# VHH binders against q9sj74r43to173, part 1

Every score and structure here is a prediction.

Target 1, 131 residues: q9sj74r43to173
Amino acid sequence: QQASIAWTYHPHNATLDLCFFGTFISPSGWVGWGINPDSPAQMTGSRVLIAFPDPNSGQLILLPYVLDSSVKLQKGPLLSRPLDLVRLSSSSASLYGGKMATIRNGASVQIYASVKLSSNNTKIHHVWNRG
Below, numbering starts at 1 at the first letter of every chain, in headers, positions and changes, except where a header shows other numbers; antibody chains are not in Kabat numbers.
ipSAE, averaged over its two directions, is called F for ESMFold2-Fast, E for ESMFold2 and O for OpenDDE. V2 adds 0.75 times the mean of E and O to 0.25 times the DockQ between the complexes of E and O.
[cut] stands for letters that were removed.

## First folded at step 1 (VHH)

Design a01 (framework vhh_7nfr_2)
Fold by ESMFold2-Fast, scan of step 1:
Structure a01 (fold): chain B 131 residues (1-131), chain A 124 residues (1-124)
Amino acid sequence: as target 1 above (131 residues)
Amino acid sequence: QVQLQESGGGLVQPGGSLRLSCAASGFTFSSYAMSWVRQAPGEGREWVSSISGSGGSTYYADSVKGRFTIARDNVKNTLYLLMDSLKSDDTAVYYCARFETVIELGDSYEFDYWGQGTQVTVSS
C-alpha cells in the first residue's frame, strides 16, 4: 500500500490519536496528511503535516502547512485559527530504519499526531498526497 | 518504560521457514507502527518490514517481498515476522523496533526503542 491511516479516540481527555503511513516516490519528495475543515477530501484549504528531507542533511522534517487557494504550500500556524475544532497536541514522524534511514523511492514514513477535539465527534475529513 | 523482546530465531537450512515474535510492553501497542530491522555480520542495519498500528498496512523491503509476512496481535501486544524461502543472505540478527520523532511546535525529539535481537542463521 501507498498510504493508510489508523486512529483511536480517547474520550477521557477528548483526544484522537492518528497514525498515517505513506511512502516516498523520490529522495527529494514529500509525504503529507491533513484535515480540511471546510470540505471533505479537498486538498485546497487543507491544514496538513508534511514530511520531507532537510536539503542539507537529508533528515526527516515534519512541519504544518496550509494549502492556499492556488494549491501552494504555505507554512501556517494550525493552532492559531479561531474556528478550528482541531488542536494538535503533539506530532511525530519516523522513517523505518531509524536515524540512518534515507528518503528514497519506496521508503516508508509514519506520521503520528495526537489531536484534541472540542467535541465528541470523531468524524474527520482527511486528505493525503505526495510529490 | 518501553520494552521489546524478540524470540524465534535459530539455525535453518536454505529454503526453510522461521517465525519471529516480539513481545511489547510499556506503551499502547495498537497506537504505534512496528518494524523489523536486521543486521548481517559486518554490515549496517537494514530495514526489513513495517506494519501500521491497526495492522491494515504492511510494507516490505524489496529483498524480502513475497517471502516474508509481517503481522501483529494487538490483544497480545505481539509483533510477528513469518519468514519463508530463507536464503543465506537472510542470515542476521533481527531486531524489533519502534521509531518515533516528536516535533512539538519547535522542538524535535527522536526516540528509538529496540529489542535485544534474535539471531537467524541460514546455512547448509
Scores: ipSAE 0.000, ipTM 0.123, lowest interface PAE 13.8, mean pLDDT 67

Design a02 (framework vhh_7z1x_3)
Fold by ESMFold2-Fast, scan of step 1:
Structure a02 (fold): chain B 131 residues (1-131), chain A 125 residues (1-125)
Amino acid sequence: as target 1 above (131 residues)
Amino acid sequence: QVQLVETGGGLVQPGGSLRLSCTASGFTFSSYAMNWVRQAPGKGLEWLSGISGSGGSTSYADSVKGRFTISRDNAKNTLYLQMNSLQPDDTAVYFCAKYDEVYTLPSGEYTFDYWGQGTQVTVSS
């Protein structure tokens, strides 16, 4: 597949360690991955990580955000940098420790992140896209 | 209804400059990142530049880095692209784009719809 995910759940601290592998459609494009902890069947409310290359250094950057309810059931062609960081204040999922790593291999990317869950919910539905 | 209207295109000679504008309506403009995308004749879509809702962060494609500057005026609901040192290869229809809900199937399916008609930029002598 053009995308894959590996994860490990740590119930003692309610964290989900993720490794997402995705492909770009262009060298200057983006790849997105996300989950919706409140409603797995919906995009609106999803916690999304977007990866794109830093134009100056060529390093991949990861930005977390939450999809706004105002964009529900509408269509747009592209997600791209820059995106404002969204604080996940009372949500059931957030980035753990603020540490993220990205690796680029040609047209692909690996995203490493830790997500804190508020409950022992191991039924995670992920979504992804690219542009 | 969400509307994006691009203006400012035209004919310019190589080395010239143009300033594109995109006027937005129907949504809270300052809450969304905005982007410029172009399509040259016979080619696919190319992402050029993005700017955060606050205007605090910008990014550029390598093909336009150092030549183009993206900016926004949230009080006027307007997005701008200042284009300098234009080259014949910059000839394209330019679109502004807002993010909305995307198709997120593993096949990478997404929509190609844009909100505006775009504005034509032609760089020729």
Scores: ipSAE 0.000, ipTM 0.123, lowest interface PAE 15.3, mean pLDDT 59

Design a03 (framework vhh_5c3l_4)
Fold by ESMFold2-Fast, scan of step 1:
Structure a03 (fold): chain B 131 residues (1-131), chain A 124 residues (1-124)
Amino acid sequence: as target 1 above (131 residues)
Amino acid sequence: QVQLQESGGGLVQPGGSLRLSCAASGFTFSSYAMSWVRQAPGKGLEVVSDISSSGGSTTYADSVKGRFTISRDNAKNTLYLQMNSLKPEDTAVYYCARDFSEVYELPDYSFDYRGPGTQVTVSS
């Protein structure tokens, strides 16, 4: 409803292109999507891409973060470091790019990712959050 | 609205055991990963264990691996921490905390929320 995912599978190279769609609940809000290579469907340890509008210009900013257990108890900024290629089980993924658009009930963001699937057709499990 | 209430803390001798419980209300408990976190006197916060929304995945801090077990009962909206082989360095206030949503189609949610805590003291 306020978040969805679309995908395109490329059988010739076994890649799955994903587009995560989320919405901001406020003009200064944020949306995050990511993958945890060590523990599927857990935020702690996840490599996430956080999207938010710059407070001064309104331009979409995309920042990579790694969520660690100490951050979940803080009312403050997430620890940030560059995203690298992640491998989840037999799959690998790259997180890149995005865009923002105005909608009737606020603002939306699209985050793009590409996942290399194994011959076992391993499914990707992802996480998302917003504030 | 979101409410977390810890219980089960107390005074125990080294090598003893305690079981902590956390009763959750005001949200769909089965949709959220949950954590146990602690704060020892004069020290910062430490996340000791996390559990996924279904209970199928757990993590532990190195300081408690092999001694503590996190579990949950989604039918009872309750989170548990079984603490065995307790050491004096486990003395802390223990908090139950709501983690991030693992279901991306859920309504908006806060980053984290925790209860008022329960005191665990390990001393002879």
Scores: ipSAE 0.000, ipTM 0.124, lowest interface PAE 13.7, mean pLDDT 63

Design a04 (framework vhh_7mjh_2)
Fold by ESMFold2-Fast, scan of step 1:
Structure a04 (fold): chain B 131 residues (1-131), chain A 124 residues (1-124)
Amino acid sequence: as target 1 above (131 residues)
Amino acid sequence: EVQLVESGGGLVQPGGSLRLSCAASGFTFSSYAMSWVRQAPGKGLEWIGRIYYSGSTSYNPSLKSLVTISRDNSKNTLYLQMNSLRAEDTATYYCARFDTVYELSSGDYYFDYWGQGTTVTVSS
């Protein structure tokens, strides 16, 4: 809820271009979208793009993370660039990268990403959350 | 201020080729999908194609064999290469910024900024 996704599939490239729209719960919150290659219904194990405002400048920061039991969102950026190409598993999906999110009216954010699908599977199991 | 400025239009003989350019400013060009749209005299708007931030392209199937869309993010410029031009390609050509993407078969797309257009005339 309070989130939406739009996409366009390109059969010639087996690529899905998508835009994820989310809203923050609080000014110090975050919004994340990603793919879980091992367990489609769970956040743990997901490869995600996390968007959050810098507390000092208010600038939107977009960082790629792998969510597991040891990963925590730190103050300040740990990574400074989107994923260029990630093979998330031996099955079906890889990320080409993400783009800068933009804060909009109502503390909303848009995240852009491209996903390459296997020739045998056009389905993507995605996850999202906010805090 | 967001601005899109098309150029490169003009008079072309049937069978000729032409390349249009669109100079973008006022936003992070490399983060947005861009499209080309045309309008022939007395007709409605016709979508030509789009290029995503990733470089992936999608085209109107009726035009795919005649056009190529490309971009140069270092110059904030969008291009439309047209070959084998026909009289029916006479139109005003617009570049537009694509705010969202949707499945192609749905026919849904949203453009938040348009250029003023450049005119292409194909005649003998």
Scores: ipSAE 0.000, ipTM 0.114, lowest interface PAE 17.0, mean pLDDT 65

Design a05 (framework vhh_8emy_2)
Fold by ESMFold2-Fast, scan of step 1:
Structure a05 (fold): chain B 131 residues (1-131), chain A 124 residues (1-124)
Amino acid sequence: as target 1 above (131 residues)
Amino acid sequence: QVQLQESGGGLVQPGSSLRLSCAASGFTFSSYAMHWVRQAPGKGPEWVSSISGSGGSTNYATSVKGRFSISRDNPSKTLYLQMNSLRPEDSAVYYCAKDFETTIELGSSDFDYRGQGTQVTVSS
């Protein structure tokens, strides 16, 4: 299984708790999941959470990024700017760092996140990739 | 089954214009972003442009920004790429691509929904 997602909706605070399951292509690779507020079906422009191993310690790191149209997610260092979690938002959703975590099970990773839904929400648009 | 069919390529002079079309079927066209990707001989594929499902958002590679315009007609399930001020460097096979599933329920990461391509040659 390359990727899957599990989620629970909490109507009392309009929050969606999710767990994204992904697998690395290589031991030094990355796995990302996020939302795109400007273009629902594109990686470019997305607000993403990217999990990758620290080259020095081997510990799994989870950082927020915004993907630029001129930047490609490739094997090696990411060429995107880190983004404050409070800015990972759209008219229909926001990502919360307080609920963000990552767990590694061998070659797979679980990314936990909480998304605040707006009053006009009908569904969440998500994206994922790996390198 | 998902089908994408590109057309509109040809042989033109530098400075000319061409409009490429991509006819889509087998999926809910308006629910997916669409992309144009090109591949020149001896080079890897290069992303050219993207458009959101609604058509409200567009993005362009730096090499084509200001010269190319992406658009879509959701009722006819057709994607377009208007190419102006063509240069020899734009010569390539152009492919349209359906983006992957973006809803939270049983998403897909398949980037392989490209059509057969249409050849564009710009020569003097």
Scores: ipSAE 0.000, ipTM 0.121, lowest interface PAE 12.0, mean pLDDT 64

Design a06 (framework vhh_7xy4_2)
Fold by ESMFold2-Fast, scan of step 1:
Structure a06 (fold): chain B 131 residues (1-131), chain A 125 residues (1-125)
Amino acid sequence: as target 1 above (131 residues)
Amino acid sequence: QLQLVESGGGLVQPGGSLRLSCAASGFTFSSYAMAWVRQPHGKGLEYIATISSSGGSTYYSDSVKGRFTISRDNAKNTLYLQMNSLKPEDTAMYYCARYEEVITLPDSGYAMDYKGQGTQVTVSS
């Protein structure tokens, strides 16, 4: 499968457990996955995990990011961007990990994350992309 | 001033150990993922290890996995690399690096925002 997600919400501690499944197109590609727990229809505010294989070893590297509204105020020439990632928030630390396996036409990736949510009534949506 | 100052390198025999340190200043160290990268003489930069801002997650290149350990002390603004079972192939200039956490998608490669002056590690008999 091209991409899929499994999730479990734990209301007693407002935690969302996630497992994202994706496919790299090439050994040097990347896969990004994220969720916005506060504003489901808004990209800004999303917590994003970017996964890519180490070009030297092929091992999976995961980098957590938080998209914030400051990217809308960046100076410089206007540039069409599908997504901007900004500073990791250590105060929103999440448990995460991943696995990667070589397949016939690329590589598969699984990303695991546990995210603390600010609201139990928020409709949860996810975003993903790859390159 | 943003500064990363590496120390702990030196000459060591094969099978030996070294502990590298990196003193960070001029930024909120606990908010950034950090890495160790190296450059052998006449070759390109090679990724060695990455550690998350909290220290909760670590990742290693296959060439050092099981031999090197990356760690950090956020109270002291210091990054460490414990190197065991050193091999001649580990000879390189070692750099402490800060990952820039502002990127534009799509991104097809590594992002390294800043690296220090480096500390030389030489493994020879």
Scores: ipSAE 0.000, ipTM 0.096, lowest interface PAE 16.0, mean pLDDT 64

Design a07 (framework vhh_7nfr_2)
Fold by ESMFold2-Fast, scan of step 1:
Structure a07 (fold): chain B 131 residues (1-131), chain A 127 residues (1-127)
Amino acid sequence: as target 1 above (131 residues)
Amino acid sequence: QVQLQESGGGLVQPGGSLRLSCAASGFTFSDYAMSWVRQAPGEGREWVSSISGSGGSTYYADSVKGRFTIARDNVKNTLYLLMDSLKSDDTAVYYCARDFEEVIELPSGTTYYFDYWGQGTQVTVSS
């Protein structure tokens, strides 16, 4: 699977539209993408969108998190934390293959997000990972 | 200052093997995903492989799956690409890149970003 990120910048409203492509390594795994507003390229402190299966239904769930040393991403349930609404205005996720696709080893996911930039700088410092 | 320095390229026969290395300095290596990107003569850049900061997750382009292995040593601040069963089509300059970026055409137009690139190392596969 190709893992990649695509973005389109809209200068009139300083908004960056993003599409992140990732791959799950297990039916109970997760795929995440985000930015760190406090430290441009550090994983700790990042505001991330994490895609993972609902333990009860198996349906794809996308939730925002603030990553810090207290967050366990490999085991147990993930806890959602509020994101900076000014920075991340919308998000969604879908599995490649449409509504009949299932989360499994090798399954692809697309994470879509809109990020509002604080200046005319079109560069972002992003992070991604999976488990 | 961030620096990425590739090594290990060279001339090899079809079916041969090479190991590429990328020495990283000037940043906390384990905090960043790293990628290998190649550019064949007259072609655009093609993403080859990525590895997460922890090394826990790896990704491969379909053209290299089963033949290439990406690895990292966070103690030595070094990224590796182990290339097996090399084909003439693998001939390219191979670049080490920090973060994740490549050019993809979507209906609305898109751009990918890698913060920093190495100088590249030439891999030539020929008889």
Scores: ipSAE 0.000, ipTM 0.109, lowest interface PAE 16.1, mean pLDDT 67

Design a08 (framework vhh_7z1x_3)
Fold by ESMFold2-Fast, scan of step 1:
Structure a08 (fold): chain B 131 residues (1-131), chain A 127 residues (1-127)
Amino acid sequence: as target 1 above (131 residues)
Amino acid sequence: QVQLVETGGGLVQPGGSLRLSCTASGFTFSSYAMNWVRQAPGKGLEWLSGISSSGSTISYADSVKGRFTISRDNAKNTLYLQMNSLQPDDTAVYFCARGFDSTIELPSGDTYYFDYWGQGTQVTVSS
């Protein structure tokens, strides 16, 4: 109910197409989806896409991050890190279920992304979270 | 080893044009979004333009829309910035920076997530 994902892998070009559906728990919160090449089902070490609303306009912002012990998810401008093990080819975010002037508690978001994987990366450890 | 080298800067008169180039090596250029960023004397970094890995998605800062054109040649591992109608306030060091396609949709001036930068090329606009 709170989150779902759909994806298709294209082995000839090592591309993963995905659509992640998540739900905000706060108008100033965030929703993230990512992969961890080293550890299953942990956010630490993950390469993530984080969606959050601009506090002034309500426009969705989508940024890539690498999560480790030195990086925390907080409100406001975030220090982002590049994805070093997977590569985003394109991404976008939109409000699912309709147009809203501002993000509301319980509002849903769709994150669309295409990820280019290294030729030897045959395993994807999917994670998601919100705050 | 990732390396980015900018060329094409120089002195130009107001209203003039320059074309900057950035040559990439040490990675699969066609797999990354590329960006142009500048820094004027005594000021912070300003993101100018980005182009997706395929070249199909392009974004510009309001300050350069209609005057600057970003392009890339993936066969030559080269990024370009065509600069027209140059003004004295375009005087800056211009950097090439590697990013991801998500950065083209949602750039942020305070949150630069570019993992590799060139050394920059100086552009001076004066009479």
Scores: ipSAE 0.000, ipTM 0.104, lowest interface PAE 16.8, mean pLDDT 66

Design a09 (framework vhh_5c3l_4)
Fold by ESMFold2-Fast, scan of step 1:
Structure a09 (fold): chain B 131 residues (1-131), chain A 127 residues (1-127)
Amino acid sequence: as target 1 above (131 residues)
Amino acid sequence: QVQLQESGGGLVQPGGSLRLSCAASGFTFSSYAMSWVRQAPGKGLEVVSDISGSGGSTTYADSVKGRFTISRDNAKNTLYLQMNSLKPEDTAVYYCAKFDEAVELPSLGETYEFDYRGPGTQVTVSS
């Protein structure tokens, strides 16, 4: 499988726990998962978690980003070119409640996150991609 | 077809220990991360612990850190969960899980169950 996701919602503290499983397209590439609160199936506007390997240590780095309409998520290794992504602001970063972890198994990666959500009737749209 | 079969559950007193096993077949076991998830009566699923395909990386829920240990034997296609210092709050059905599909999140405010493959094994911690 190229990608899969598991999650559970905890209504008493308004948190969503998730585990995203993905695969890299290359050893130096990236894998991203996120939610777009506004537009379904749109990468632009998403609050994403991007995982990529540190070329020096081989350790996986996980960074939260906001993909706004003025930037495009690039394919290939993010560390080999300028990052065209906006990092999550302090207010957006609170959605990921300090519970972020990654595990890499060869070409596979797991992204663990806890997201604090406002309780409302709006549907959540999620996306993933790799490069 | 993916098949997962848990065993090792039972009744134990607070402070006791149990070791759960999960026999896996139908996929290349060492290529996939595995999880133990649990469901207490009337509640949704909680991820207890995860382990990478190689066994080199593990994570634990805050509720079980220092008490539970996840491990795997890739030569035997078997996943384990060693549970020590058990508490009444650990009472649940425990499931061995492999996640293989992306799903769209439903509306906020509802409890959604994880995708899991095993039938589960009951752990009851009571005096």
Scores: ipSAE 0.000, ipTM 0.113, lowest interface PAE 13.2, mean pLDDT 62

Design a10 (framework vhh_7mjh_2)
Fold by ESMFold2-Fast, scan of step 1:
Formats: sequence, C-alpha cells, structure tokens
Structure a10 (fold): chain B 131 residues (1-131), chain A 125 residues (1-125)
Amino acid sequence: as target 1 above (131 residues)
Amino acid sequence: EVQLVESGGGLVQPGGSLRLSCAASGFTFSSYAMSWVRQAPGKGLEWIGRIYTSGSTSYNPSLKSLVTISRDNSKNTLYLQMNSLRAEDTATYYCAREFSEVYDLPTGSYTFDYWGQGTTVTVSS
C-alpha cells in the first residue's frame, strides 16, 4: 500500500488525532493528506497537509492548505489560510529504517496532527494524493 | 498541549540497573497505549516495548528478559525498568504515545503521534 491513515476521535472536545503514513514516488515529490469536515467526497473545502523535502537541506516540510472553488491545490502564505490545528508534529524517522535525513524514492513518512473540528461529529471524510 | 518528558538517564556501570520515567501531560494518559524506543549513537531507532491501556505489555523479543514496562495512571507516568545493563545499551531513550484505534498500516508498523525529547543512558566503566 501507498498510504495509510490512523485516527482517534475525542468527542468531548471535538478533536481528531491523526497519523498519516505515506510513501514518496520521487525524491523531489510530495505527499498530501486531508480531511473535509463539512462535506463527504468533496475536494473543495478540504483542510490539507502537504509534506515535501526542502530542496536545500533535504528535511521534511509540512504545510497546511485549504482548497476552495476558485483555485486548485495552491501553495499560499501561511497566514492566508491556516488550519485550525490544536497540535502538529512531523517525523522523518521510521522504526524499521531509522531516522530519514534525506527523502529517497520509496521513502516513508509519518505525519502526526491534531485537528479541532467545527462541530461534534463522529465521522471523518478524508482524501489522499501524491505527486 | 501534549508533552512527554523523560527522566532518569545518566551514567551506569555495566551490570547495573536503572529506571526511566516519562511524565505525560496535556491528554488523558489512561486512554493511550505507550511505548519506549531507543537510539544508540549513529544507529537507527530500536523499539523496546509497549504497554496497552489494559496494562498488558509486549516487548521486543531480544530485550524481553532485560526490561519491564509499567505505568501509573494516577500519576500520568510511564516507566522503563532496565536490568543487567551493558555497554551496548548506551542510547537516548524516548517515550512515545501510540494510537489505540483500528488502522490500516503495513504489517509490523507502529503509529506514534508524540515523542518526548529523550533521556540519555551511558553504560561505561
């Protein structure tokens, strides 16, 4: 498998804890994972996390995006469309491969995030893409 | 905010024992499985073991006779007891929080969403 997700929903505070496991198909590629808290199976309105390597250092960068009807996936200023994240952490380390300092073709990444949902809902709608 | 803070590391002579602690805050500690992971200088990560919310434990088979993991939910604290320490046990030791939800991960994968900063154990002299 090319991507997997694990989650824990906390109904008391409407918080969703997430772990995204993804595999890169290119050393300069990206992996994206997201949720749409408002609608099922819709790209528009999705809260997306995109992971990609910094071309200068090779370190993994994790950026939040929002998709809307006027634009497709776009890298925007952090202040223009931030996610309402309670907490965020990313790791290039793998328990089976050791710490990953440089992204290689087929390298894996685990992304950890906690998202505050706008309503008390026990269901999630998620999307996954890579390039 | 979720915080995991390891303590108890230091210098130990070969054959000695040491107990590490991990103080957890910012979440309901009793609701999560917890793991210990170590990394020797210049080496990869090595999983030590896990303790479930039930108190049951699962260990790396190569380490099971040397370590014991326990938890005290009333103190939000995770413990790692190590006995018969050897120079090869010199490493930075991390505690990590693990999801307890059903998930679709590759066989043998672990899901850790938070790690502590680590505490260093040096076995020397």
Scores: ipSAE 0.000, ipTM 0.123, lowest interface PAE 16.3, mean pLDDT 62

Design a11 (framework vhh_8emy_2; at its last look DockQ between E and O 0.04; V2 from the best seeds 0.00; counts 0 for: pae E 12.6 > 2, placed apart)
Fold by ESMFold2, look of step 2:
Structure a11 (fold): chain B 131 residues (1-131), chain A 124 residues (1-124)
Amino acid sequence: as target 1 above (131 residues)
Amino acid sequence: QVQLQESGGGLVQPGSSLRLSCAASGFTFSDYAMHWVRQAPGKGPEWVSSISSSGSTINYATSVKGRFSISRDNPSKTLYLQMNSLRPEDSAVYYCARFETTYDLPSGYEFDYRGQGTQVTVSS
């Protein structure tokens, strides 16, 4: 299945509500969504939420990151510094499926977030990826 | 502290309707997305539906789409789930949830349960 997103921006309080739908391609993989406030073509500077299994417990984790120019793609979890330019009001990640939902190839994940942006005139460039 | 209180469950026959409510306190309800999650005995939790802070974005699990309707009333700090055409497989404890991931946390939480949930049982 392809990725999709539903979102609404509320200018009166500079809030972006969104729900991203994606799929894992591996039991130890990851699915990420985020925004780049500076440019649409650059992964550097993207503020991302990454869903992946905790290596120790296997539980679904959702963590916020800011990607910088020193970060390189690796086979392991994407690691970077915490989100800095936007206030995350709420976020969630759930495996979209019945009672048998586990992280595996083809498992559907939903990432919901409410984000307060630093300005009402922010151009919104979204990014997503998986590994 | 964050408190969520679910109500409106019961024992009903297949094809019936129920309306669940969730009263929220201890946080600015209108700033947060809210979710319904259900859990049957001996099974893991199952996401049911989500609604954005403003109510403008709504999503459903495939198993309930077209039968369930989520809504919220921000002035009364109340989340709702209208459940129509109930089936035996909908039997579960239903929880309303606010997920919490902050800038400083190393891990995300799947659900933020407060209170006991409300039991829905669909049986002949």
Scores: ipSAE 0.006, ipTM 0.154, lowest interface PAE 12.6, mean pLDDT 69
Fold by ESMFold2-Fast, scan of step 1:
Structure a11 (fold): chain B 131 residues (1-131), chain A 124 residues (1-124)
Amino acid sequence: as target 1 above (131 residues)
Amino acid sequence: QVQLQESGGGLVQPGSSLRLSCAASGFTFSDYAMHWVRQAPGKGPEWVSSISSSGSTINYATSVKGRFSISRDNPSKTLYLQMNSLRPEDSAVYYCARFETTYDLPSGYEFDYRGQGTQVTVSS
């Protein structure tokens, strides 16, 4: 249902540390969090981290994407592009323990990442979605 | 036309190593994350490993972490899977795959493109 985020910006090395919490709608769904550093608040052009479980094992797969200009809302192809990541981890170890099968209202996901950003501007336009 | 062609499988003994290759064509390889998925007889597909478009973000299934290594060579449009310390339970057809995330289908994600696969059999 609801998503939350905790983040800390380190101006001395232009690094953004973040921890994103979300929930899946279904056991085979996806959850994404991202930023658009170039515009006020547009989904197109956003750099996003998308988490989705392997249907067989329940282990999370976490990959960075840049949303294609052809994407509208939740539909469209997603292109994987380089993201300046210092550190990246996910709660896949927690979910691999069968937690996906034991959660009554679906499964929660935790995304932890460190991202390199321009030090010129600390204002970041967060976006998130799920499917 | 998206095409993926796996190679490098074979019959090996437990404890052996194999290197799988996947040649990609028909799309801009360097723009896509790539994946290895395997399927043993009588079982559903099992995700093995994923690598981002640049190669900087890598994920492994818990069952293969520490034994398998995924890599890619974008100039040659080739994906690799180095498999070490092979076990009988690693026996499967291995597919390289590319996912496209639309998620308007009822059951979440699915690999949209895969090759014909390469058979790996670990037996004495």
Scores: ipSAE 0.029, ipTM 0.466, lowest interface PAE 6.7, mean pLDDT 65
Fold by OpenDDE, look of step 2:
Structure a11 (fold): chain B 131 residues (1-131), chain A 124 residues (1-124)
Amino acid sequence: as target 1 above (131 residues)
Amino acid sequence: QVQLQESGGGLVQPGSSLRLSCAASGFTFSDYAMHWVRQAPGKGPEWVSSISSSGSTINYATSVKGRFSISRDNPSKTLYLQMNSLRPEDSAVYYCARFETTYDLPSGYEFDYRGQGTQVTVSS
């Protein structure tokens, strides 16, 4: 099923509060939400938060990434990098079903984020993907 | 068809409480996260709170944290919003909403599904 997002933008301080709702497609999969400053519906160039299972504990982890064109050429794991165009004030991810929920195909995840948008940047493109 | 119907709004004094309800029909309520959004005159829509399908994950807008409480009853297909310590700035039409897509900020707020809303007015 499709992912969804709800948000509130506060123009007086350029803050964006949002909740992204997605679904995993595998136990070792990932779900990501982010902002592309240049184009809509493209992960490349986006600043994203990706949720995935901890390889040791299986617990849900949320980390920030910058996805450049090189990501399409890489098969290895991504390295987490700070978001450069979006100031992340807070973020969290949680599975539907609570702390005892496990990542599996069909597992629902929520990504919450509060971000301060750059000044004079009024065009924000939400992007998401999963794998 | 998807239907959402809000109720419970009214005129109250600052510091008082209200409890909003939303009756859902036309879809499997327990499969969807639900939201409360509000819109005051002359202002854009504001997301207020969300609750996951199971109710296990809840989030609030900063402006209502600590005062509002979202809950749901899946068997009765009802969404609730307990509003305590109400303030004049909480005055708005409150909507129960369901979202299914991602949006660009320039496109503005989109409501895939929402009710007619219920008016909340906080005034001394």
Scores: ipSAE 0.033, ipTM 0.392, lowest interface PAE 3.1, mean pLDDT 85
ESMFold2 (binder alone), look of step 2: mean pLDDT 80; pTM 0.801

